# VH-VL binders against Sulfurtransferase Alvin_2599 (rhd_2599): the designs that were tried, part 5

Target 1, 107 residues: Sulfurtransferase Alvin_2599 (rhd_2599), of Allochromatium vinosum (d3rpb9)
Amino acid sequence: MVNEIDSESLSQRLADTEDVLLVDIRTPAEIAQGMIPDALQLPMHLIPIRMSEIPKDRDVVIYCRSGARSYQACAYLMQQGYGRVLNLRGGIIAWARHGLPIVAPEG

## First folded at step 6 (VH-VL; framework fv_acimtamig)

Design s62 (from c2 with light chain Y95W)
Fold by ESMFold2-Fast, scan of step 6:
Structure s62 (fold): chain C 107 residues (1-107), chain A 120 residues (1-120), chain B 106 residues (1-106)
Amino acid sequence: as target 1 above (107 residues)
Amino acid sequence: QVQLVQSGAEVKKPGESLKVSCKASGYTFTSYYMHWVRQAPGQGLEWMGIINPSGGSTYYAQKFQGRVTMTRDTSTSTVYMELSSLRSEDTAVYYCARDFYSSGWEGDYWGQGTLVTVSS
Amino acid sequence: SYVLTQPSSVSVAPGQTATISCGGHNIGSYNVHWYQQRPGQSPVLVIYYDSDRPSGIPERFSGSNSGNTATLTISGTQAMDEADYYCQAWDSSTWVFGGGTKLTVL
């Protein structure tokens, strides 16, 4: 079963300075339009080769445009032994609609 | 100009091993991942695996696990694909292709292909 | 594993519009790329990220992706467009290609 978190709950956890890693699994072209601050850029097709960059000892929130692709990514990671992954319900679309910070990627 | 140049055609016997090279030029070799894709005669494209030329990490398609090995040589900007225990079903054109989702890059580059014929 | 389904062949008269489908469960949530391959040649990317065109690809090539079907559309089809076309999408576990469609221009 994939655990999910919504935009307001995630925003509160970040404001409380909780140790959470954000992972953006969209394409570079989508990320160029804006991303959630401090997110690790990890395109979905590279997850199998780069999953060692995802920690197992803290919460990891995985997001995409709408939450559909990241739900599937979370399911895959859970099968690979990553028990602390959460899907951002509604993706970056819902995040932006709540007026939450979006930044341009740095370099 | 970005270019991927592969080694020449090979004729192999069943049970032998194959090693194909792909030499990259025109960009920073370690900044982009490299895929290997094959195509048997009259068949479609089949993904074999991916390599990170910087760290040397690899990920292989389940079908090729245990038979395929991908490596690179950063001094010559070359990636290699080795396939062992060859069977006639391994007769195919083998391609290297630069990953266009890595490091914010867009576009697509493929090698010219290497024909490998496996027959007794 | 995720499977992409294409028709094995499509025929069109010169100057007419050709459409090639790529079926996949909830494929509209994925990014789809399209490759053209002529006999004896390497694949050439003609559409990426569902609908974007690489430099050098004619405007008559377009793409769309929604629901369970991605589509490659070739308007004013020319003899030179005769080739095999492959859709491609990734999932979290692999890089997947469709089976390919042979486009014949009569």
Scores: ipSAE 0.452, ipTM 0.804, lowest interface PAE 2.4, mean pLDDT 88

Design s64 (from c2 with light chain H25N)
Fold by ESMFold2-Fast, scan of step 6:
Structure s64 (fold): chain C 107 residues (1-107), chain A 120 residues (1-120), chain B 106 residues (1-106)
Amino acid sequence: as target 1 above (107 residues)
Amino acid sequence: QVQLVQSGAEVKKPGESLKVSCKASGYTFTSYYMHWVRQAPGQGLEWMGIINPSGGSTYYAQKFQGRVTMTRDTSTSTVYMELSSLRSEDTAVYYCARDFYSSGWEGDYWGQGTLVTVSS
Amino acid sequence: SYVLTQPSSVSVAPGQTATISCGGNNIGSYNVHWYQQRPGQSPVLVIYYDSDRPSGIPERFSGSNSGNTATLTISGTQAMDEADYYCQAWDSSTYVFGGGTKLTVL
């Protein structure tokens, strides 16, 4: 079963300086509109060739626009042996709605 | 300008091996993933696999697992696709295609295709 | 083995809107890309990431993806749009192409 975390819980973990990797699986055009700070950009279609970049020994929160695509990504990664992936429930839409930090991607 | 130039057409016999090259120019070779796709005469597109030219990692379609090998040579900016144990059903045009990720709004780029005919 | 289902052919009158479907279980949770291929030519990406259009592709081309169906829409269809169209997606195990749709402008 895919574990989920909401925006407020994630923001608190980040504020507490917990070692959490954020992974943004959206498209480059979506990311250009803004992303959660420090997220690894890993578009969904490249997960099979890039999943070695995802650590297995720390929590990894995967997000998309609304949480639907990232739920599927988490399910796939769990099948591949990544037991510490979590889906950001509500995606970046919920994150923005809560007034949490959004940044432009680095050039 | 981005260009992918593939090796020329080949005629093979069943049981032989095929090795197609795809030479890239006009961009940083190691910054983009490369796909291999084939198309049998009068048929649709069939994805074969993807290679990361930077590290050499690969991911293959299950149908070709065990028969296909993808490699690259960073000194010549060339990717290779080798297919072994050829059958007549492997007759196809083989394409290399640079992935659209990191290309901004430019999309992807495809080689001209390499016709491989496998016949007895 | 995930299968993307396309109609084998679609015919439209000049200037009308063509729609080409790409069916797949829960395909709306994956990104879909669309390719155009004219006879004797390499494929050309016309839509990527469901609805993004590459530079040089006319505004007449648009895409959508929800539920079990992704759709390529070509408005004001012209003779130059006659081609085979292929959808493509990653399905959690492989990159897969649909069987292709031949678009004819009658």
Scores: ipSAE 0.476, ipTM 0.807, lowest interface PAE 1.9, mean pLDDT 89

